VHH binders against Protein LURP-one-related 7. Designs and how they scored, part 2

Target 1, 182 residues: Protein LURP-one-related 7, of Arabidopsis thaliana (Mouse-ear cress) (q8gwl2)
Amino acid sequence: MADSETPYHPDPEDLRRIPVDLFASKKLPGLSSGDLGFADSSEHLVFILRKSSSSLKSLLDSSGVPLFSISRLHNGVWELHKGDVEKRKDLVLTVKRTSKRFSKTESEVSFAGESSENLVIKGVPFQKSCTIYSQDSIVAQTSLMYKLRQIYVGRSKFRLTIFPGSIDHSLVVAMVAIFLQG

## First folded at step 18 (VHH; from v06 with I102F)

Design w02
Fold by OpenDDE, fold request of step 20:
Structure w02 (fold): chain B 182 residues (1-182), chain A 120 residues (1-120)
Amino acid sequence: as target 1 above (182 residues)
Amino acid sequence: ELQLVESGGGLVQAGGSLTVSCAASGFTFDEYAMGWSRQAPGKERELVAGITSGDSTWYADTVKGRFTISRDNAKNTLYLQMNSLKPEDTAMYYCAAESWDFYFGEWDYWGQGTQVTVSG
């Protein structure tokens, strides 16, 4: 199996939807050292992912306001809670690895309090390649800015394309972050 | 201070096996993506294998099926098991670390390297 994700080709009906592109980088205007930023096409910071102690991470908005905290349980399950790591609130979703074959990984996302909305994430974490699926629909997809298998390394960035849907962009970013670190 | 110290390099015959290790210190090892890169004389440094903090792995096509990257977080040690070695695998092998849990296209830290020489 190929270690890369295939590009998504929407049907004509989906072409009327406008996806949103975010660009992830450790080097962005306004981003503090050590943080990971997600910026729009105009290089405006939208989200900040910050590492905290004890393998905790915070997802912040561009103003530095905590939105979510990311943590991992001893059983390997990831949890996303509302609020900062210091003041975690309600559980939002969990991410569990369901399969790992070579470089490819699949994870299942379960939303708290929701039985009908399950997502699946597939991809190659080390290559920052993943696709989030809702049944047969694509929620989001990452694309590489460089080829890892080549001897040269491109920019330290990857693109996250979020397709129109009901899932908040911040959650998408969180899920991607969780998946890629796995 | 963050340090990466490679060891285990040496001379090995083609078809042989070798394991190189990287002792890490001065940072939270289990939160870093780690990897091995190599540089042969006259060639550019190339990524050989990588591993995320969650133990997802990646391999260059040239080493797939032959090399295995692993980590022991309790020992703060990164490993590269190299089997079925070829003369083309001759290179200085560098341990590298990325400050994030997954590789971002560039390594933030490098070891001094360990020489692996495969004779034909």
Scores: ipSAE 0.509, ipTM 0.769, lowest interface PAE 1.1, mean pLDDT 89
Fold by OpenDDE, fold request of step 20:
Structure w02 (fold): chain B 182 residues (1-182), chain A 120 residues (1-120)
Amino acid sequence: as target 1 above (182 residues)
Amino acid sequence: ELQLVESGGGLVQAGGSLTVSCAASGFTFDEYAMGWSRQAPGKERELVAGITSGDSTWYADTVKGRFTISRDNAKNTLYLQMNSLKPEDTAMYYCAAESWDFYFGEWDYWGQGTQVTVSG
């Protein structure tokens, strides 16, 4: 499969400053077993997160085309590269955990290249709860569709709300994925 | 075949400590979220503690400050250190695994459990 050279861009609705919701689930129409899917409110698959060996993951578009690869270094730093795991290209960003207190985790995102933009992710990874900050603004936030203490959980999914901004939705999904596994 | 085998349960006095272990096999342990749940007689099974593949942890309010979940990936073993045990902690403790590296609200795999009894 040809690697995507361009990340997924937001819908024109983002220009109207309307948040976009994606729903993450292991059970979605068209999703292969073992994969994690991100679907829109109409249950259309938008992104696929696929696990590989040695803590490697691929972020794919809905057609299965690799967008990014996620890897973890021995020092605990996460890297996002363009392309598939087997054909990784340029470094896009790094995620480093900066603090861990009890169940709360904070991580810093650094973009590669000339970008001076730094993001901070805060939340509780085990609870699939995180917020991505750009200075004083919120880039994205996850919310649970269920309470963890509930014995009977519905569709075992969480919601990712992406707020209007300049960051590609694919990158947001990647950052969330990286944070939650950390 | 994926297997989870708990051990270390037993009888302990209130205020005592106990460590239960879970030996995992048949899957890539270091890529799975793991956890402990418990079920007391006449009560529903409840999540006690969880740990992601990246070692982020979570605890139920009832055990915070007393229990510690940890993992040794080299040994494919999950641990639950239980301190300051109370009679209310009496339960069958189950090791569990999720097919993903973080918890999705339910466990996909369960061990047979190990009995922990705390006498008052």
Scores: ipSAE 0.630, ipTM 0.827, lowest interface PAE 0.8, mean pLDDT 89
Fold by ESMFold2, fold request of step 20:
Structure w02 (fold): chain B 182 residues (1-182), chain A 120 residues (1-120)
Amino acid sequence: as target 1 above (182 residues)
Amino acid sequence: ELQLVESGGGLVQAGGSLTVSCAASGFTFDEYAMGWSRQAPGKERELVAGITSGDSTWYADTVKGRFTISRDNAKNTLYLQMNSLKPEDTAMYYCAAESWDFYFGEWDYWGQGTQVTVSG
């Protein structure tokens, strides 16, 4: 039985069936100095990345609550754990660089537990080029802000587009941050 | 307060080699994306080479294969090894750093520069 008189009330899950853009910037309303923010198109913070060192970062929600700790091992493998940097909890995933040729880099993401799903990240870290693949599908992709028709002055930004799928957006942001530093 | 001081510039014959250095002080060295830019007389400043905190590198097409960027964390020093120098490489060379560990497209800190002049 269809309810033809029901007003349009999109389910949150329906809205998650289209690509989502996040905009990375060091300067956003509500962002503390020294943090990196990922905001929606209205400049509302969605995630905050806080650096303790080049090998240790926190990913926070918009209220500053820690979601994940991001750390690099001596062998160059990155680990993502639930919780604050001071109280590391369960391992969620690892990221390992698998190829570097000229400026191009490939990395593999392995999820903890019995999941067989692996992701591959490809791009040119220094140029903020990053595409995350799940097998044949694109999970997320960075792009540069268009400068020739819309001039952005005084800020460096990049866009992260997350395509509909099963991967939580906070994990995508963490993977991008890991990949772009190196 | 991060400070960057370049050195090693000078006059060199075309086809020769030169290494310029950048001493970083004030912060932990490997926390930053860093790079070299140059400005020739009458030209705009251009990015020549960059390196992320994770040691991923990038080079402008005009220097690829001839220049090598590297970092020595023990000495807190960034290097640019320049081989097969051409007169077109004559410029003031600037060391630069980003306040984050990857490059956002604008540098936050700059040195004062060191002059490289290639004769012939």
Scores: ipSAE 0.511, ipTM 0.776, lowest interface PAE 1.9, mean pLDDT 83
Fold by OpenDDE, look of step 18:
Structure w02 (fold): chain B 182 residues (1-182), chain A 120 residues (1-120)
Amino acid sequence: as target 1 above (182 residues)
Amino acid sequence: ELQLVESGGGLVQAGGSLTVSCAASGFTFDEYAMGWSRQAPGKERELVAGITSGDSTWYADTVKGRFTISRDNAKNTLYLQMNSLKPEDTAMYYCAAESWDFYFGEWDYWGQGTQVTVSG
């Protein structure tokens, strides 16, 4: 059994060179009941998504330190802020749903500040399926584990593959979390 | 205590329509993903339709175009409108809830079910 007490700290350089897989589940070692965890291939917890309400969530690191707060505005736009839900700091990005066709959803991500980078997320939220695009490049993609014919992986897990790029992995996780709530 | 109570099941002729409902209580309904599963005699339980808190929907291929899942958050009620029913749709229909607003491949809570029988 992987030591759930050891926080995962990947080398930033490695994260920029190779794809990284995170496995999301409600049942992970060291994860509190009610939380959603993202763990690496060795079952080390990397991120925790904690629900306060349907419109307010926290993204935490493996030690439980708040990284970002996720909130939904009345107009349906999602915002990501630095810090805890109780002390939200600077706006980081916004996510807006731009299209809903049948089960498929498209959302646009806009970064705050000097960054002019725009991302598009496409997928089926109910099926935990989404792909994040930067123009013609794929930033990240989710896949259902049971479709991978991995006999020992429960249907309650999905894989998030983050491809090499400049976007922080915590932001990718946050965007995925936001999109899947749509 | 969280409760899911299904209703509206019954006997219907092939080609007919039926709406089943699920009354939810004991939890914040509008924060949960909801769904319908069904189990026919001698078969495994299968997911039929799902809906997130954001009203994103999903349907099994076998019911796509015939069934419509919807929710009324003000009434804490989940619905499944079933049209063009077939004998193969005969099953116990279960309401289910997931504490996260998207489906994780399993449900956290189940109702007792309502029987739908379609005669050929």
Scores: ipSAE 0.509, ipTM 0.750, lowest interface PAE 1.0, mean pLDDT 89
Fold by ESMFold2, look of step 18:
Structure w02 (fold): chain B 182 residues (1-182), chain A 120 residues (1-120)
Amino acid sequence: as target 1 above (182 residues)
Amino acid sequence: ELQLVESGGGLVQAGGSLTVSCAASGFTFDEYAMGWSRQAPGKERELVAGITSGDSTWYADTVKGRFTISRDNAKNTLYLQMNSLKPEDTAMYYCAAESWDFYFGEWDYWGQGTQVTVSG
């Protein structure tokens, strides 16, 4: 009797090399009034965005546990910290708006610590148009919900597609939430 | 408490121009997404133009190129400049605000409206 080793042992991240879709909505099963939810295609909550004030928001997991706090320092500059809005811990990243025109906005993301990762976000915030770039690659992209050949996600207002890569999905969601403020 | 009061509506000839304005009080004006919606008699209310807290704008196809939304933070006033007006622009125009810093698709606060009537 002997065990047979599988010739291929993929890492969990390698098995996630297909894009992941999240659907943003204010009306989802299990979502409290006043919150914004990001759900999978079955409407199961994955992340919750909760506003504490006009300049301070919490990103929560599906159970309501705080992951990050989002704070606006001043016009066009945002910080993301680990933890709850009242017990913020480590700075994770900063988003700075680098170009603002009537309809188009560009922002840069700088990660805290020794990371050399910088991202660029471009789009039209009012249209919920947002694309996150790492150098020449697309990290994530929003799209509007409308009928395409009878394919429709009912209560969602936009879709966020996260492409395979090393950036945590909760950070992508936080960056989108920041960018859409304009 | 947040209040939105529209003004500037009236009668105008086709091809003419009109500016409607919305005075806001009770909140930090530039931290909300805001917009203009209109409702013609017998029709559903429709979003005409919007602006985020960071001044990103949007316009309905029926008004793009003719209407301009703008925000004057010093005066806490939202504007809609309407040029090349047509009889089909006749409607009650409502100012609205979203409690979020960006527009998700639903307005939380509404003004009382100002009537715009465009005569042929």
Scores: ipSAE 0.392, ipTM 0.681, lowest interface PAE 2.1, mean pLDDT 82
Fold by ESMFold2, fold request of step 20:
Structure w02 (fold): chain B 182 residues (1-182), chain A 120 residues (1-120)
Amino acid sequence: as target 1 above (182 residues)
Amino acid sequence: ELQLVESGGGLVQAGGSLTVSCAASGFTFDEYAMGWSRQAPGKERELVAGITSGDSTWYADTVKGRFTISRDNAKNTLYLQMNSLKPEDTAMYYCAAESWDFYFGEWDYWGQGTQVTVSG
């Protein structure tokens, strides 16, 4: 052995076994005007979404460091790239609307690379209804805050629940943002 | 900065059609979710139709199949085409906009309204 028998360490997967809630709002402590924030239950920012246009957004961490750029192609397909909108790096995934019936929308997420694992997003964008599926399993879903809080003047937000799994939370946030606008 | 001005209201016979429009002024009209609400005398204002910046639409059950929301980004104009009108559709119709490209459940901007009256 190099320098010790391998002691038991908890697998990172064990540490992510519970759902995580993020709360989306335009009004959060530390959030700049015009941005959309995703915060934990204590209203501490976790992600920031900054819009450059209806077809171009940046997803930032809580310190304002760019994580991904989100852009819509002329054919309506959305692309997620690592890095800032001005210096896009690797393509991570694409999102394409595959069905629109009445107010209901379905979209398909395709990851870059060799994976055969696609995600499906279903919901009603105007009602902030969004559920992300991996086959028959739910990866994440939104819910309205109406039933979970007392009503305060001017307050509007929704909850995003991310269930245990291998999908990075920042990717889930980006997918929700893409789906709800269109 | 954002201004919303409705027009096209008026008197129409039951079963008739009417289109109301909303002229919006802003630098990036297609960046907003928008909608139409109505308020009949003695009743609460109700949302009747909405549209996201990506053109996903929604309609209240009371108007589905009869009303169509649309937008023309080149003219900065939102439309509500109303067909098969009923006396119950009589109301002041208001244009509204959200400061983000999807709807959070409250509108940030409102027009002054245009009256639609459907006679018997």
Scores: ipSAE 0.485, ipTM 0.763, lowest interface PAE 2.0, mean pLDDT 83

## First folded at step 22 (VHH; from w02 with F27L T62S)

Design z05
Fold by ESMFold2, look of step 22:
Structure z05 (fold): chain B 182 residues (1-182), chain A 120 residues (1-120)
Amino acid sequence: as target 1 above (182 residues)
Amino acid sequence: ELQLVESGGGLVQAGGSLTVSCAASGLTFDEYAMGWSRQAPGKERELVAGITSGDSTWYADSVKGRFTISRDNAKNTLYLQMNSLKPEDTAMYYCAAESWDFYFGEWDYWGQGTQVTVSG
């Protein structure tokens, strides 16, 4: 409930937590063909990203239940809504590209409602480089896989590290997917 | 099935310009990340330029500032404009596509290539 206070101070319990990794892959146990999966270090599916088009995606939980719809407006701004693609509910956030120079891109995330905190995403989409900032702190960051025996099954994969904080992991995954598309 | 066919290669003098094209046949051309790779005889294939479905581009250092990748979704065509060509740019040029809308690190589809030869 701290979305009305500025500046935000993290809950002490959040400061005691460690970063978590999610591993993105097109091939994972339980993942339907054509979907992109995000799994934990034991290859257990955590989130599923399902593409309807380059402008419309669903983010699902591990059971395939819709969490968010991700859609691009004609002006290039992306919207994230709760619920199914067919039955959208509340707007949660928007993502707008604010800078694009050669291969480098910057985007701004604006939350719906009374939140005072915007996030900034920076990186090189083609190289799967994506870092999400809250002010000067890193919320999440992608990295290339070296080799992880339990998760690497023959196609390129990437890791998403989410640092301790108050931002829902499903929102982080959605933001990364939007940004890497360019 | 996505099919890629390159064209526009040929012989060009050093310092000259050339555009190679890649015609794609398929259902969802704009849903793919795409790129150009090249291979000279006896050398490894190298990625020279890429583009995401959202039009974010990338270039290898060896071609940055000289080459431009672009695409025309209405014509299902990917382009590589090559300026200030050097003999070292001589290679077979391949277009390629990824099955997702950003580049995962491997190409799923490849064309047969078009030869570019830079003399002098």
Scores: ipSAE 0.519, ipTM 0.774, lowest interface PAE 1.8, mean pLDDT 83
Fold by OpenDDE, look of step 23:
Parts: sequence; C-alpha cells; structure tokens
Structure z05 (fold): chain B 182 residues (1-182), chain A 120 residues (1-120)
Amino acid sequence: as target 1 above (182 residues)
Amino acid sequence: ELQLVESGGGLVQAGGSLTVSCAASGLTFDEYAMGWSRQAPGKERELVAGITSGDSTWYADSVKGRFTISRDNAKNTLYLQMNSLKPEDTAMYYCAAESWDFYFGEWDYWGQGTQVTVSG
C-alpha cells in the first residue's frame, strides 16, 4: 500500500462553502468487512478506518492508501501520525481526555509542530455525539441520525458535519474516531 | 469460531435479583465492546447496557440504578447484575460484541440468549 503523506485538504473555496456531511457506517458499498467507512450523501466512500486493535487504527483514503495511524499510549493519550501503522512517521496531533465521564466526555487536541492551535472536543461517545471546537467556533459535529416518527434511533450510522474552515477533513475524521473510542 | 454463550437466566420474583453471564470465546475479548440487549415478546430488541474495553458503561434509562454491567477479561466473561427486578424486565437477554469498541450500534456478534422471567 502506497504511503500517502498528503492529507485530504479541502479546496480553499470550501471555506466559503456549506457544511459537508459524511456518514459513518460499517456497511457501505465498496467497504471491506471489519472496516468503518465515511461516505458522502451519495454513498461514495471518502475515508476508511481500519482496525488493527482497539489501540491501533489506520485512516485510509477511499482507494485504501494510508493517510494516518492512530495509536493509544499507555497513559491514555492518543497520537496521530502520518503514514501507515507499520511505518509511522511524524506526529501530527495528540488527543487527551480531560474528562472521563462516559456521558460527558471532553478531550483536548494539541497539534504537533509550530501550530499553536488547540481544539476541544466535547460530547457523549455512546450517542456518537461530539462537537469539535476551535475557541468559540465549531469545526465539526457528529450525531446519530434521527428519523421522524421513529421511536428508536438507529445506531448503525452516524453523521459527521464538517463546517467550513481550515482544518483538513481527514484530521477531523481522525479526531472523531479518537474521541469516540471507548 | 467466535461464540457468545449466555447463562444465569431464570424465574425470579419482583424485587429480586439475578445475574446473567456471557462466556465469550474465539475473540480477543479485551478489545471488544460488549453489551446486553433484551427482547420481550412482541417487542423490539432494545439495548440494556454496554461496556467498552476501557470499562466505560452505558445504561438504558429503564434500568439505570438497578442494573450493573461488568466484565472480567481474564475469564472472557461479561456480566449483568440485575437488582430490583420488575415484571417489565421479563425478556430474552442477549449478549453481544462489537469490534470497534465505540460503535454500540450494529453489533458484530450475538449469543443465543438466556430467558429472564420476573413474576409479579
């Protein structure tokens, strides 16, 4: 598998665009068994999460090229590295849970390098509900899909809404995956 | 082959207690989220409780404060301690496993279930 160091960058015009919705599911066209996919509204696969273990995952593009590896340290901190799990390269960001309450979880995201940008993620992992904040602005939000007149909410799919901004969509997906991890 | 085998079901009086267990085999148990669901006759299957590999727990509102989900990774066993049982708790209780450890949506594996009957 070709190691891709190029993250998915939104078109600069996306900063002026409407929010982008991705739908996460284990059952998507073209998705291999065991993987988690993120697809657009037309069910086109955009990102793939592949599990090696509960503490090790890969984020792939739709062609299966590794973009990032997600790993959990013994201290509970998550790290995102460029590249495949077998050939992890540069650290991109770390995620640390500051509140461990399952019903109200908060995490802090710190970017590696010269970036001083810090993000905060708040939500309820069980409900697949989280919001990524950059100071007072919302970067992204997840939620279960609610249908009108349904008493029971389906849990087989959740929606990720990425708001216009400068954060790479692949990083957003990675942060969401990390946050939702049990 | 992955197997989930429930046990411990039975008849209990209202207000009583019961513990059901689920023995798991054929999987790396400590990497899976586990859960209990139940299905009463004529009703849809509902999630009762879940536990991640990190021991984060969730409960349905109907069982909060009464039920406790736990796991013993050394024994590859999932437990559901049920206290203050009510007739409404009567159902087939199913053990389930999920490999992503956060999804709690579409379970990957199910047991055959154990019947819990609470008499009024």
Scores: ipSAE 0.449, ipTM 0.734, lowest interface PAE 1.4, mean pLDDT 88

